# Ledger of designs, part 81: miniprotein binders against q96jn8r1131to1294

Target 1, 164 residues: q96jn8r1131to1294
Amino acid sequence: TLEFLENHGKNILLSNGNRTATRVASYNQGIVVINQPLVPQLLVQVRIDFLNRQWTSSLVLGVITCAPERLNFPASACALKRAAWLLRGRGVFHNGLKICEKFGPNLDTCPEGTILGLRLDSSGGLHLHVNGVDQGVAVPDVPQPCHALVDLYGQCEQVTIVNP
Below, E stands for the ipSAE of ESMFold2; O stands for the ipSAE of OpenDDE; V2 stands for 0.75 times the mean of E and O plus 0.25 times the DockQ between their complexes.

## First folded at step 8 (miniprotein)

Design gg6 (at its last look DockQ between E and O 0.04; V2 from the best seeds 0.00; counts 0 for: pae E 11.1 > 1.5, placed apart)
Fold by OpenDDE base, look of step 8:
Structure gg6 (fold): chain B 164 residues (1-164), chain A 82 residues (1-82)
Amino acid sequence: as target 1 above (164 residues)
Amino acid sequence: SEEEKRIEELLEKILKLLEKAMWLAEEGDPEKARRLLEMAKILIELLMLIAKELGNEELLKLAEKLLKEAEQILKEVEEKLK
């Protein structure tokens, strides 16, 4: 079953069989990683449960290709400088560098209840899904194995893994 | 007491300002962060005055610690403004 790993950001509290992550303090230190690596055609989805509007930015979604169980997480995903492909706002980032200016909807403005998904296609392309709709390939060739990563940052204070 | 409650509220406001400033700096608005830090410093100085009036050494020490923290954050933010 899909669940968040016990190795997570310092401000994260896991619940609901480790399927729900809640950031219980501040605006950062909220990185979580899903236990199972992404494999082709596996759709991994999380739902935005709660937004704290005192902040403006929101969650970061992406994948890492390093071993997640031993990773020392930085305070925010944007500080990941290796083995990371991230979706933040409308941008796509690789190892901290923006490689695409506009992709999909703005993650910073997704309301509560939005379901965000990641899926690898047979060619290694990483797809973003929003409320079940494939937004296209965000990253054309992602190294495998890789794990889905969610950074509960800024507004985003709670997410839950949901089944397709 | 009411006095203690007011002090706690002031402390909370200071901490929130510091946190918000750090966030703003991280989000690419170091100028706004700087402004919040200046406000925080003013509140911390007020807290120091309160501590002195009450003869509360522990509160004074805490305020001094907060001031140092604010100044450290400010230093970091100012580096981003260069």
Scores: ipSAE 0.502, ipTM 0.792, lowest interface PAE 0.9, mean pLDDT 93
Fold by ESMFold2, look of step 8:
Structure gg6 (fold): chain B 164 residues (1-164), chain A 82 residues (1-82)
Amino acid sequence: as target 1 above (164 residues)
Amino acid sequence: SEEEKRIEELLEKILKLLEKAMWLAEEGDPEKARRLLEMAKILIELLMLIAKELGNEELLKLAEKLLKEAEQILKEVEEKLK
């Protein structure tokens, strides 16, 4: 089954059979990675369970294309300078640089209960789903293997892996 | 309106400065992050003055939240610089 990998940010507590991640301190150090690589048409979904609305920014969602099991995670996903493709706010980032200013909805405004999904298409394009609705290709031709990543940043204090 | 458009442009600039500063703070360039956060604080304080002059309580609440976040991140950045 899909689970969060035991290697994660230092402020994360895993529960619910490693399907739920909670950030238990501060606003950062909340990176988690799904334990299986994305394969064509596999839809990985997480539900936003708990938000702390005092923050303006919220979670980051994306993929890393290097092996995650022994990776030393930075404090925030935006500091990943290689092998990373990230969705933050409405922006798309590659290795820490914004490459698209507006894609899909604003992740900073997604309410509790929102289900966010990632999948690869047959051409290696990375798709974002929001509450079951495909938002299109965020990142063309992502190298494989890649793993879905969630950074429980700012507002986002808990997410849970859910089945499609 | 012209005033509303100016407010939207100012808010967008503030958000972009905060986003870049947050990224630089995590990137390990805290001196540059500090400079951008100080600039963002100045613009947020301007936004608060505009909101007070217009009596726009929602804009004032938004600006106060942005200032609180900027100050919290700045505190962490300044700790890294010490």
Scores: ipSAE 0.000, ipTM 0.284, lowest interface PAE 11.1, mean pLDDT 85
ESMFold2 (binder alone), look of step 8: mean pLDDT 85; pTM 0.821

Design gg7 (at its last look DockQ between E and O 0.07; V2 from the best seeds 0.00; counts 0 for: pae E 10.7 > 1.5, placed apart)
Fold by OpenDDE base, look of step 8:
Structure gg7 (fold): chain B 164 residues (1-164), chain A 82 residues (1-82)
Amino acid sequence: as target 1 above (164 residues)
Amino acid sequence: SEEEKRIEELLEKILKLLEKAMYLAELGDPEKARRLLEMAKILIELLMLIAKELGNEELLKLAEKLLKEAELILKEVEEKLK
């Protein structure tokens, strides 16, 4: 089953069989990684459960290709400088560098209840899904194996892994 | 106490500045982000002074961590300004 790994950001509390992640302090230190690597055509989804409107930005979603069990997570996903492809706001980032200015909906403005999904296609392209709608290829040719990463940052204080 | 309340308010303001700065840095206004970070640093330094005056080692350690955080963000923002 899909779960968040026990290796996570310092402000994260896992519950619901490690399928729910809650950031219980501050605005950062909220990185979680899903245990199973992405495989082609498998959709992995998380639901935004709770937003705290006192903050400005929201969650970061993406993948990492390094071993997640041993990763020393930084305070925020933007500090990942290797093996990281991230979606933040409307931007796509690779190892901390913005590689696309405008992609899909603005993750900073997604309301509670939004279901965000990641899926690899047969060509290694990473797709973003929003409420079941394929937004297209966010990152072409992602190395495998890779793991889905969620940074509960800013407004985003709780997410839950959901089945398609 | 009133002092504790004010300290919590200060902490809240610092964190909001840091979070907003990070947001702005990535969304096209690194200069404003820099300004916010400078403000945050000032507030953190004030917090350090308060901690020392109260003899609150826990608060001092927290402030030091916040300063490190602010400086790291600032470094990243400054790179974007080049």
Scores: ipSAE 0.425, ipTM 0.760, lowest interface PAE 1.0, mean pLDDT 93
Fold by ESMFold2, look of step 8:
Structure gg7 (fold): chain B 164 residues (1-164), chain A 82 residues (1-82)
Amino acid sequence: as target 1 above (164 residues)
Amino acid sequence: SEEEKRIEELLEKILKLLEKAMYLAELGDPEKARRLLEMAKILIELLMLIAKELGNEELLKLAEKLLKEAELILKEVEEKLK
């Protein structure tokens, strides 16, 4: 089954067989990565388990194309300036630059219990799923191999990998 | 209405300041982040005054949440300035 990689942000505690990630301090240092690359047919899903409504911004979801096992993660995913494609709020970002102003739902408003999914299609397009519903292609041609990334930022304090 | 437009503009400014301050704090410019947070707190206090003038309890609760958020971010920024 899918697990979060042991290399993660400094404020993360892994539990439940490394399938649950909790940010245990501050508002940042919460990057986690899934332990196998995305390939066609692989749907990586995480459930938002716990939100701290003291913050206005919430999690970031996306992919990195660098090998994650020994990567030194920045304090937040938005500081990744290379090899990163990120969904934040309604925006899509490539290497820290916004390339799409509005795609899919606003991640900052997703409630506890929301299941967010990432998959590649056969053409290398990155799809976002929300509660099982495909939101379409966020990024048309992501280089492979790539790994799914979640940044437990701001509001988001816990997520769990869900694979039905 | 004109009051609704004024509130929407003020709220947008506040949210942009908070978002930018959080990113500046993590990208290594905590002094600039602090200044943006101080400005955001002033604008939030204005929003609270407007909410009280209108008797808008929903808006007042929103402004109070934004103030708490600004204070939490400011605490983290002040730690980085030590």
Scores: ipSAE 0.006, ipTM 0.268, lowest interface PAE 10.7, mean pLDDT 84
ESMFold2 (binder alone), look of step 8: mean pLDDT 85; pTM 0.820

Design gg8 (at its last look DockQ between E and O 0.03; V2 from the best seeds 0.00; counts 0 for: pae E 19.5 > 1.5, placed apart)
Fold by ESMFold2, look of step 8:
Structure gg8 (fold): chain B 164 residues (1-164), chain A 82 residues (1-82)
Amino acid sequence: as target 1 above (164 residues)
Amino acid sequence: SEEEKRIEELLEKILKLIMKALWLAEEGDPEKARRLLEMAKILIELLMLIAKELGNEELLKLAEKLLKEAEQILKEVEEKLK
């Protein structure tokens, strides 16, 4: 069913039937993408399994609209300058530009065990869920099809896809 | 205490410099990333001196780990500059 796509950042090791992603080296090269596009009824959730608190920044969540199977990923999601909508810290970014200063909780402070979810609403709005609670619309009109992305950046060294 | 606050502020500055350097290296400005990492190393060395003066082994271990990570990142950034 839901898995991380085999095309991923160079420092990622997939395990647990490709449902767990671990960054096994360095602080970057940790982009993973979910193997199915988002549709209105699909809630994609990942659990933060392991954090290394030596860094101040943590994972990035978001979506891309480019086909992910053959995409050459940059070292970090923040370098995606096209077809990307990203949540980092408390900010929302579109193609590398911050479009919202504060949305939802600060992702840099989410503890291990936090379950983060992404879904589209019927209007193409991108919603963030935190531990099952809808935080509202982060991005009002995302083109479809789009694909959920996680960047295991900085603090975040492991995430696992979970079902609600 | 006031000394604990000073240490916390120094750690915060070090972590922000490393984070900014990582951002700059990823955004294609490795020369600026190198400069920030060299500044971070200087501040980490100061933190190590403070830890030794206080006899704070946990702080010293943290500072040594930060130094090693900064040096690893700097090595990668310097390869991009060649």
Scores: ipSAE 0.000, ipTM 0.107, lowest interface PAE 19.5, mean pLDDT 83
Fold by OpenDDE base, look of step 8:
Structure gg8 (fold): chain B 164 residues (1-164), chain A 82 residues (1-82)
Amino acid sequence: as target 1 above (164 residues)
Amino acid sequence: SEEEKRIEELLEKILKLIMKALWLAEEGDPEKARRLLEMAKILIELLMLIAKELGNEELLKLAEKLLKEAEQILKEVEEKLK
């Protein structure tokens, strides 16, 4: 089953069989990683459960290709400088550098209840899904194995892994 | 099971209280935040009792972690009240 790993950001508390992540302090230190690596055609989805509008920005979604169980997570996903492909706002980032200015919906404005998904296609393309709708390829060729990453940042205070 | 469901519901309530308290504290209502955190602590203590009765070590560890967090937040909130 899909779960968040026990190795996570300092402000995260896991519940619901490690399928729910809650950031219980500040606005950062909220990175979580899903246990199973992404394989072609596997759709991994998380639902935004709670937003706190006192903060700016929102969750970051993406993948890492390093071993997640031994990773020392920085305070935010934006500080990941290697083996990271991230979706933030409308941008796509690789190792901290913006590689695409406008992709899909603005993650900073997704309301509570939004279901965000990641899926690898047969060619290694990373797709973003929003409420079940494929938004297209965010990253054309992602190295495998890779793990889905969620940074509960800013407004985003809780997410839950949901089945398709 | 029904028991597991009730435990998850309790956890959800606790987490919501903590999040609301954090927001209230930052928005200028630390007194209300304090009250919510006190309530959360009570619920967490109940959860600890449940965990012990069930022999659920994982749940107990989670509850202890929640308690520590709530107490830390409470300390910070109380400083705002001075």
Scores: ipSAE 0.012, ipTM 0.289, lowest interface PAE 9.0, mean pLDDT 88
ESMFold2 (binder alone), look of step 8: mean pLDDT 85; pTM 0.822

Design kk1 (at its last look DockQ between E and O 0.77; V2 from the best seeds 0.59)
Fold by ESMFold2, look of step 8:
Structure kk1 (fold): chain B 164 residues (1-164), chain A 96 residues (1-96)
Amino acid sequence: as target 1 above (164 residues)
Amino acid sequence: DELERKIEEIIYRAFELVEKGELEEALELIVEAIRLAVENKDKDLLVWAIYIIANIAQELGDPELLEKVLELAEEAYELTKDPEIKWLIEYLEKDL
């Protein structure tokens, strides 16, 4: 069963059998990671439960390609120094380098109830799904194994893992 | 390591400036951070700083700076042998 790992950002409270993550303070320290690596064709989905529009930026979604159980997470996913492939706003980033200007929807404007999904294809391509609709390949050659990551940043205060 | 913490703070400040669109100020900071990371032999911070200066050069759209960044990345690879720098070099070379 997919759950968020116990190793997470300091401002996260896990609930609902570790399938719901809530950021309970501030705007950051909200990184969570799915407890098992992505495998080809497995769709990992989270629903945006609560947003606070006080903040201007919202969640970051992506993968890390190193083992997450004992990583020391930074305050925000954007400061992950290595092994990170992230979707932020409309852009795709690797370790802070923008590798795609525009991919999929603007994550900063996704409303509550939006279901965001990640999966790998057989070639190691990372796909984004939005409300069940495949947005295509965000990153063509993600190294494996990798783990799905969500940063409950800014606006995003709660997400829940949901089944396809 | 107190110097390591200082270098990390400089890189993070440069990253914040990039997010605000203050690219020239970010460039000044990241160049200093690279110098310090090399002197301190901090491989992880050097790798991170090279990624940040590559992003700055890409955002500025300055071909001369991109060439200098590629040279810096090649030197950093010789110092670190870090596969993340090798990935970056290959990426930048595709961006002819």
Scores: ipSAE 0.588, ipTM 0.835, lowest interface PAE 1.4, mean pLDDT 90
Fold by OpenDDE base, look of step 8:
Structure kk1 (fold): chain B 164 residues (1-164), chain A 96 residues (1-96)
Amino acid sequence: as target 1 above (164 residues)
Amino acid sequence: DELERKIEEIIYRAFELVEKGELEEALELIVEAIRLAVENKDKDLLVWAIYIIANIAQELGDPELLEKVLELAEEAYELTKDPEIKWLIEYLEKDL
Protein backbone atom coordinates (compact mmCIF):
# COMPACT_ATOMS: atom_id res chain seq x y z
CA THR B 1 0.00 0.00 0.00
CA LEU B 2 1.27 3.41 -0.97
CA GLU B 3 1.41 5.84 1.92
CA PHE B 4 3.28 8.90 2.98
CA LEU B 5 6.04 8.28 5.46
CA GLU B 6 5.73 9.55 9.00
CA ASN B 7 8.94 11.46 8.43
CA HIS B 8 7.59 14.62 6.84
CA GLY B 9 7.65 18.38 6.91
CA LYS B 10 6.72 20.09 10.13
CA ASN B 11 3.54 21.62 8.81
CA ILE B 12 2.13 18.40 7.44
CA LEU B 13 -0.74 16.50 8.95
CA LEU B 14 -1.31 13.04 7.59
CA SER B 15 -4.73 11.45 7.41
CA ASN B 16 -6.72 8.85 5.54
CA GLY B 17 -4.32 6.08 6.40
CA ASN B 18 -1.39 8.36 5.62
CA ARG B 19 -2.58 8.69 2.04
CA THR B 20 -3.61 12.30 2.45
CA ALA B 21 -1.21 15.06 3.35
CA THR B 22 -2.42 18.45 4.48
CA ARG B 23 -0.26 21.47 5.12
CA VAL B 24 -1.89 23.06 8.11
CA ALA B 25 0.32 26.11 8.58
CA SER B 26 2.22 28.72 6.60
CA TYR B 27 3.29 28.15 3.01
CA ASN B 28 6.19 25.76 3.46
CA GLN B 29 7.51 22.89 5.57
CA GLY B 30 5.31 20.65 3.52
CA ILE B 31 7.52 17.88 2.18
CA VAL B 32 6.19 14.34 2.14
CA VAL B 33 7.70 11.16 0.75
CA ILE B 34 5.91 8.07 -0.44
CA ASN B 35 6.89 4.92 1.39
CA GLN B 36 7.55 2.54 -1.48
CA PRO B 37 10.44 3.18 -3.82
CA LEU B 38 9.71 3.68 -7.45
CA VAL B 39 10.27 0.65 -9.58
CA PRO B 40 9.62 0.11 -13.24
CA GLN B 41 5.93 -0.25 -14.11
CA LEU B 42 4.84 1.32 -10.84
CA LEU B 43 2.81 4.44 -11.39
CA VAL B 44 2.59 6.59 -8.29
CA GLN B 45 -0.06 9.27 -8.40
CA VAL B 46 -1.21 12.10 -6.20
CA ARG B 47 -4.23 14.31 -6.60
CA ILE B 48 -4.19 17.99 -5.81
CA ASP B 49 -7.04 18.37 -3.37
CA PHE B 50 -6.92 21.98 -2.28
CA LEU B 51 -5.19 25.10 -3.48
CA ASN B 52 -4.86 28.39 -1.67
CA ARG B 53 -4.61 31.13 -4.27
CA GLN B 54 -3.05 33.48 -1.77
CA TRP B 55 0.30 32.19 -2.99
CA THR B 56 1.83 32.09 -6.45
CA SER B 57 3.92 28.94 -6.50
CA SER B 58 2.51 25.48 -6.06
CA LEU B 59 3.63 21.95 -5.33
CA VAL B 60 6.97 20.49 -6.22
CA LEU B 61 7.07 16.91 -7.42
CA GLY B 62 10.03 14.63 -7.81
CA VAL B 63 12.19 11.92 -6.36
CA ILE B 64 14.94 11.53 -3.82
CA THR B 65 17.64 8.91 -4.03
CA CYS B 66 18.60 8.82 -0.39
CA ALA B 67 16.98 7.06 2.51
CA PRO B 68 13.81 9.00 3.24
CA GLU B 69 13.21 7.70 6.74
CA ARG B 70 16.18 9.54 8.15
CA LEU B 71 16.06 12.63 6.00
CA ASN B 72 15.94 15.95 7.76
CA PHE B 73 13.68 17.91 5.49
CA PRO B 74 14.29 21.55 4.76
CA ALA B 75 11.46 24.03 4.60
CA SER B 76 11.29 23.60 0.84
CA ALA B 77 12.24 20.77 -1.47
CA CYS B 78 14.22 23.24 -3.50
CA ALA B 79 16.62 23.44 -0.61
CA LEU B 80 17.32 19.74 -0.45
CA LYS B 81 21.05 19.38 -0.18
CA ARG B 82 21.46 16.48 -2.55
CA ALA B 83 19.95 13.44 -4.18
CA ALA B 84 16.93 15.36 -5.40
CA TRP B 85 15.34 15.47 -8.83
CA LEU B 86 12.44 17.87 -8.83
CA LEU B 87 9.75 19.23 -11.08
CA ARG B 88 8.85 22.82 -10.29
CA GLY B 89 6.76 24.99 -12.53
CA ARG B 90 7.82 23.86 -15.96
CA GLY B 91 11.39 23.19 -14.97
CA VAL B 92 13.33 20.11 -14.00
CA PHE B 93 15.91 20.53 -11.27
CA HIS B 94 18.73 18.44 -9.89
CA ASN B 95 19.90 19.56 -6.47
CA GLY B 96 18.64 23.04 -7.25
CA LEU B 97 20.22 23.22 -10.68
CA LYS B 98 17.78 23.72 -13.50
CA ILE B 99 18.50 21.01 -16.03
CA CYS B 100 15.43 21.58 -18.18
CA GLU B 101 13.70 24.86 -18.80
CA LYS B 102 10.47 23.68 -20.28
CA PHE B 103 8.91 20.35 -19.50
CA GLY B 104 5.29 19.36 -19.37
CA PRO B 105 2.59 21.54 -17.96
CA ASN B 106 3.26 24.27 -15.46
CA LEU B 107 2.81 22.70 -12.07
CA ASP B 108 2.16 26.12 -10.59
CA THR B 109 -1.04 26.38 -12.58
CA CYS B 110 -2.45 22.89 -12.22
CA PRO B 111 -5.95 23.16 -10.82
CA GLU B 112 -7.49 21.23 -7.99
CA GLY B 113 -8.31 17.72 -9.03
CA THR B 114 -5.25 17.35 -11.19
CA ILE B 115 -3.68 13.95 -10.82
CA LEU B 116 0.08 13.93 -11.08
CA GLY B 117 1.98 10.72 -11.54
CA LEU B 118 5.54 9.51 -11.57
CA ARG B 119 6.73 6.37 -13.27
CA LEU B 120 10.07 4.82 -14.06
CA ASP B 121 10.47 3.16 -17.41
CA SER B 122 12.64 0.15 -18.12
CA SER B 123 15.58 2.40 -18.95
CA GLY B 124 15.44 4.33 -15.71
CA GLY B 125 13.69 7.30 -17.20
CA LEU B 126 11.37 9.19 -14.90
CA HIS B 127 8.07 10.04 -16.53
CA LEU B 128 5.55 12.61 -15.46
CA HIS B 129 1.90 11.78 -15.89
CA VAL B 130 -0.79 14.41 -15.81
CA ASN B 131 -4.33 13.17 -15.52
CA GLY B 132 -3.17 9.86 -16.89
CA VAL B 133 -1.33 11.32 -19.86
CA ASP B 134 2.37 10.59 -20.12
CA GLN B 135 4.17 13.89 -20.51
CA GLY B 136 7.45 12.25 -21.38
CA VAL B 137 10.75 11.67 -19.68
CA ALA B 138 11.60 14.35 -17.16
CA VAL B 139 14.81 12.70 -16.02
CA PRO B 140 16.45 10.23 -18.37
CA ASP B 141 18.37 8.17 -15.85
CA VAL B 142 17.31 8.28 -12.24
CA PRO B 143 19.43 6.47 -9.69
CA GLN B 144 17.63 3.66 -7.97
CA PRO B 145 16.22 3.11 -5.50
CA CYS B 146 14.37 6.40 -5.39
CA HIS B 147 11.26 7.61 -3.64
CA ALA B 148 8.58 9.94 -4.91
CA LEU B 149 8.48 13.25 -3.11
CA VAL B 150 5.80 15.89 -2.95
CA ASP B 151 6.36 19.32 -1.52
CA LEU B 152 3.09 20.90 -0.55
CA TYR B 153 4.36 24.37 -1.22
CA GLY B 154 2.67 27.69 -1.73
CA GLN B 155 -0.80 27.19 -3.08
CA CYS B 156 -0.87 23.45 -2.59
CA GLU B 157 -2.34 22.63 0.78
CA GLN B 158 -3.53 19.08 0.35
CA VAL B 159 -2.77 16.08 -1.80
CA THR B 160 -3.94 12.49 -1.74
CA ILE B 161 -2.32 9.39 -3.10
CA VAL B 162 -4.63 7.84 -5.64
CA ASN B 163 -4.55 4.52 -7.39
CA PRO B 164 -4.14 4.32 -11.14
CA ASP A 1 29.21 20.86 14.62
CA GLU A 2 29.60 24.59 14.82
CA LEU A 3 31.40 24.98 11.53
CA GLU A 4 28.96 22.74 9.74
CA ARG A 5 26.12 24.85 11.02
CA LYS A 6 27.84 27.96 9.81
CA ILE A 7 28.36 26.53 6.37
CA GLU A 8 24.76 25.43 6.17
CA GLU A 9 23.55 28.86 7.12
CA ILE A 10 25.67 30.46 4.46
CA ILE A 11 24.38 28.07 1.84
CA TYR A 12 20.80 28.68 2.86
CA ARG A 13 21.35 32.41 2.67
CA ALA A 14 22.85 32.04 -0.76
CA PHE A 15 19.94 29.91 -1.83
CA GLU A 16 17.44 32.48 -0.66
CA LEU A 17 19.31 35.22 -2.44
CA VAL A 18 19.22 33.22 -5.65
CA GLU A 19 15.48 32.85 -5.30
CA LYS A 20 15.26 36.61 -4.96
CA GLY A 21 17.42 37.17 -7.98
CA GLU A 22 20.24 38.68 -5.99
CA LEU A 23 22.81 36.61 -7.75
CA GLU A 24 25.94 38.62 -7.14
CA GLU A 25 25.60 38.53 -3.41
CA ALA A 26 24.64 34.89 -3.55
CA LEU A 27 27.80 34.19 -5.48
CA GLU A 28 29.98 35.75 -2.83
CA LEU A 29 28.37 33.71 -0.13
CA ILE A 30 28.45 30.42 -1.92
CA VAL A 31 32.13 30.77 -2.78
CA GLU A 32 32.82 31.16 0.90
CA ALA A 33 30.70 28.14 1.66
CA ILE A 34 32.64 26.08 -0.85
CA ARG A 35 35.90 27.09 0.72
CA LEU A 36 34.70 26.22 4.17
CA ALA A 37 33.19 22.95 3.05
CA VAL A 38 36.51 21.93 1.54
CA GLU A 39 38.36 22.87 4.67
CA ASN A 40 35.92 21.01 6.84
CA LYS A 41 35.90 18.07 4.46
CA ASP A 42 32.14 18.12 4.37
CA LYS A 43 31.19 16.25 1.24
CA ASP A 44 27.46 16.79 1.45
CA LEU A 45 27.69 20.51 1.91
CA LEU A 46 30.33 20.73 -0.76
CA VAL A 47 28.08 19.00 -3.25
CA TRP A 48 25.22 21.28 -2.34
CA ALA A 49 27.33 24.39 -2.68
CA ILE A 50 28.75 23.31 -6.01
CA TYR A 51 25.29 22.84 -7.42
CA ILE A 52 24.17 26.21 -6.14
CA ILE A 53 27.10 28.00 -7.70
CA ALA A 54 26.34 26.20 -10.93
CA ASN A 55 22.80 27.45 -10.65
CA ILE A 56 24.05 30.97 -10.08
CA ALA A 57 26.29 30.71 -13.10
CA GLN A 58 23.40 29.56 -15.24
CA GLU A 59 21.19 32.37 -14.05
CA LEU A 60 23.89 34.94 -14.66
CA GLY A 61 24.61 33.55 -18.08
CA ASP A 62 28.30 34.00 -17.46
CA PRO A 63 30.37 31.59 -19.50
CA GLU A 64 33.53 32.38 -17.62
CA LEU A 65 31.84 31.60 -14.37
CA LEU A 66 30.45 28.40 -15.81
CA GLU A 67 33.96 27.40 -16.74
CA LYS A 68 35.07 28.16 -13.23
CA VAL A 69 32.25 26.07 -11.84
CA LEU A 70 33.37 23.18 -13.98
CA GLU A 71 36.85 23.57 -12.60
CA LEU A 72 35.54 23.66 -9.06
CA ALA A 73 33.41 20.63 -9.68
CA GLU A 74 36.37 18.71 -11.01
CA GLU A 75 38.38 19.61 -7.97
CA ALA A 76 35.52 18.65 -5.73
CA TYR A 77 35.23 15.31 -7.46
CA GLU A 78 38.89 14.66 -6.89
CA LEU A 79 38.25 15.15 -3.21
CA THR A 80 34.97 13.34 -2.79
CA LYS A 81 34.48 10.95 -5.69
CA ASP A 82 30.82 11.80 -5.29
CA PRO A 83 28.67 10.56 -8.14
CA GLU A 84 26.50 13.64 -8.07
CA ILE A 85 29.51 15.82 -8.69
CA LYS A 86 30.48 13.55 -11.53
CA TRP A 87 26.99 13.98 -12.92
CA LEU A 88 27.35 17.72 -12.70
CA ILE A 89 30.65 17.63 -14.53
CA GLU A 90 29.17 15.61 -17.32
CA TYR A 91 26.16 17.87 -17.50
CA LEU A 92 28.24 21.03 -17.64
CA GLU A 93 30.53 19.63 -20.28
CA LYS A 94 27.59 18.96 -22.55
CA ASP A 95 26.19 22.43 -22.22
CA LEU A 96 29.35 24.50 -22.37
Scores: ipSAE 0.459, ipTM 0.777, lowest interface PAE 1.1, mean pLDDT 92
ESMFold2 (binder alone), look of step 8: mean pLDDT 80; pTM 0.759

Design kk10 (at its last look DockQ between E and O 0.53; V2 from the best seeds 0.00; counts 0 for: pae E 1.8 > 1.5, SAP 75.506 > 70)
Fold by OpenDDE base, look of step 8:
Structure kk10 (fold): chain B 164 residues (1-164), chain A 96 residues (1-96)
Amino acid sequence: as target 1 above (164 residues)
Amino acid sequence: DELERKIEEIIYRAFELEDKGELEEALELIVEAIRLAVENKDEDLLVWAIYYIANIAQELGDPELLEKVLELAEEAYELTKDPEIKWLIEYLEKDL
């Protein structure tokens, strides 16, 4: 069963059998990590449940290649120093380095109800899915094992893991 | 941890400077971060700093700075053998 790990950002409250993450304070400290590592053909999906429009930025989605249970989470995913492959806005980032300028839809403007998915293909490519539509390979060769990460940042105040 | 707090402060200050378009000041701060990383043998901070400079160089479209970053990364790799620094080297070599 896919769940968020108990090791999470300070402002996160887990519910619904740890399948729902809610940021209950401020605009940051909202990183969560899904318990099972990504493996080929496993589609991990989260639904954006609630947005707070007083902020401009929204959630960051991606993977980490370090041990998630021992990770000390920074206030935002953008501050992860290493082992991070992140989707922010329309960009793809590796450890803060923008490796793709325009990829998929702008995550900052995804409305409530949007379902975002991550999937590894047989060649190690990381795919983004949006409402069930494969947006293509965001990262062509992701180190494994890796875990899906969601940063409930800015507008994004709640997400829920959903099954395909 | 005080050191960790200081590092986090550096990171967010760098982002703030970048957001303000104060890239030169950001670079100066990163140099400080690198010094701190070396001094404390903090490979995580070192990785972050090198990638950050690479990103700035890329955003500026400054090939000279990119070359300097590559050199820095190579030196850092010789010191740490960090696979993520190796990745950056390979990435930069493809772009240059």
Scores: ipSAE 0.716, ipTM 0.866, lowest interface PAE 0.6, mean pLDDT 92
Fold by ESMFold2, look of step 8:
Structure kk10 (fold): chain B 164 residues (1-164), chain A 96 residues (1-96)
Amino acid sequence: as target 1 above (164 residues)
Amino acid sequence: DELERKIEEIIYRAFELEDKGELEEALELIVEAIRLAVENKDEDLLVWAIYYIANIAQELGDPELLEKVLELAEEAYELTKDPEIKWLIEYLEKDL
């Protein structure tokens, strides 16, 4: 069963059998990681449950390619400087470097109820799904193994893992 | 262990400076991190530090700093053979 790992950002409270993550303080320290590595055709999905309009930026979604169980997470996922491929806003980032200006929708504007998904294709390409619709390849060749990561940043206060 | 604490403090301080937008001060701190990484053969810290400087160089839009990052990455690749450093070199070379 897909769950968020117990190793997570300091401001996260896990609930609902570790399938729901809530950021309970501040605007950051909200990184969570899915407990299983991505394998081809596994679709990991989270629903945005609660947003706070006080903030301008919202969640970050992506993968890490190092072992997540004992990582020391930074305050924000965009501060990860190795082993990370992230979607933020409309941009795609590798280890903090913006490598694509425009991919998929702007994550900062996704409303409550949006379901965001990640999967690998058979070539190691990372796909974003939005409300069940494949947005194409965000990253063409992600090293494996990798784990899906969500940063409940800024606006995003709660997400829940949902089944495809 | 005291060295590990020192490294963690440098990393934490760099994140604070980045959060405050004090990127040039963060560069000075990360140069110290590179020195410690080389002295102690800490390859993970070295790769981390090089990507951090690359991030700052991209945010500043400073072509001279980007060229220095490429030089650092080439030297780090000789030491580490880390595929993430190779990726960075290839990425930076495409801009030329």
Scores: ipSAE 0.523, ipTM 0.761, lowest interface PAE 1.8, mean pLDDT 87
ESMFold2 (binder alone), look of step 8: mean pLDDT 74; pTM 0.646

Design kk11 (at its last look DockQ between E and O 0.81; V2 from the best seeds 0.60)
Fold by ESMFold2, look of step 8:
Structure kk11 (fold): chain B 164 residues (1-164), chain A 96 residues (1-96)
Amino acid sequence: as target 1 above (164 residues)
Amino acid sequence: DELERKIEEIIYRAFELVEKGWLEEALELIVEAIRLAVENKDKDLLVWAIYIIANIAQELGDPELLEKVLELAEEAYELTKDPEIKWLIEYLEKDL
């Protein structure tokens, strides 16, 4: 029953039972959030369906620790002023502060078909999975509850929630 | 509030300059934004600005600036009691 929330960026259209998000205009306004908080043993996975290489940057992946149902999303996840833990390009960011210079792959170079996963471990550590492979702990102690977030930014024009 | 809008625009511009690698220019802007946010008692913009100056200081690798940022964060915590500033203080103390 994992779905993208109806509260999302203005350039997003949801389809496939709200399991597919498409950015239908511009390069931004593409934030989507998964409808359930992360809990231990829940793996949230999205597949990159379509990239437009016209842009240089690509999707942002991460979590927010505030309630997403009525949040006013900024144009881009990078402008989230609080409660955000983001994987962007090569780095990991908290509210605009780079807390890790290099973690996992460079998201700007992930090809179509890449499956990206997020889960919490028992200590509240946020793990990234790439094509089924655990990349380790991106964020060691994420406040709970938190929700998985994807920003269909730049190159990334479509993602779909997939089963683990 | 026109002042609140101005402060937000300055912080966002500093963020953009960091993204472009113009760290010293970003620092000049964010220091002004912090001063204005304190004067205007805008707690949320102050918290955001403190995160941005911490990022700038970290990217510059300037230990004197990092110590100043820690002092600013401690003052901001006393003004706001925001747990996200407490997290930042603990983060910065690990590097000092």
Scores: ipSAE 0.666, ipTM 0.873, lowest interface PAE 1.0, mean pLDDT 90
Fold by OpenDDE base, look of step 8:
Structure kk11 (fold): chain B 164 residues (1-164), chain A 96 residues (1-96)
Amino acid sequence: as target 1 above (164 residues)
Amino acid sequence: DELERKIEEIIYRAFELVEKGWLEEALELIVEAIRLAVENKDKDLLVWAIYIIANIAQELGDPELLEKVLELAEEAYELTKDPEIKWLIEYLEKDL
């Protein structure tokens, strides 16, 4: 069963069998990691449950290629030191470096109810799915094993893992 | 380690400045972080700092700075043999 790990950002409260993450304070400290590593052809999806428009920006979605259980999470995913491939806005980032300027829809403007998915293909390409639609390969070759990461940042205050 | 903590703090400050668009100020900080990371032989922090300075260089659109970042990355790779740095080098070479 897909769940968020107990090791998470300081402002996160897990519920619903650890399938729902809620950021209960401020605009940051909201990183969560899904327990099972991504395997080829497995689609992992989260739904944006609530947005707080008091803040700017929104969730960051991506993967980490280090062991998640013992990570000290920074206040935001963009400050992860290593082993991080992230989707923010329309950009793709590796360890904080923008490696793609425009990819897929703007995550900062996805409305509540949007279902975002990550999937590895057989060649190690990381795909973004939006409401079930494959947006293409965001990262062509992701080291494995890797874990899906969601940063409940800015507007995004709650997400839930959903089945395809 | 107190020095490690100091380096981390500098990097975090630089990152925050980048997010605010204060790129010149961030650059000054991250260069210091790189220096300290080298001195402390901290590979992880060095990698992190180099990626941040590369990001700053991209945001600034300064080709001379990008060239300098590439040089720094190459030096760092020789020191660390870190695959993340190697990736960065390859990435930068394609975009220059």
Scores: ipSAE 0.388, ipTM 0.729, lowest interface PAE 1.4, mean pLDDT 91
ESMFold2 (binder alone), look of step 8: mean pLDDT 80; pTM 0.762

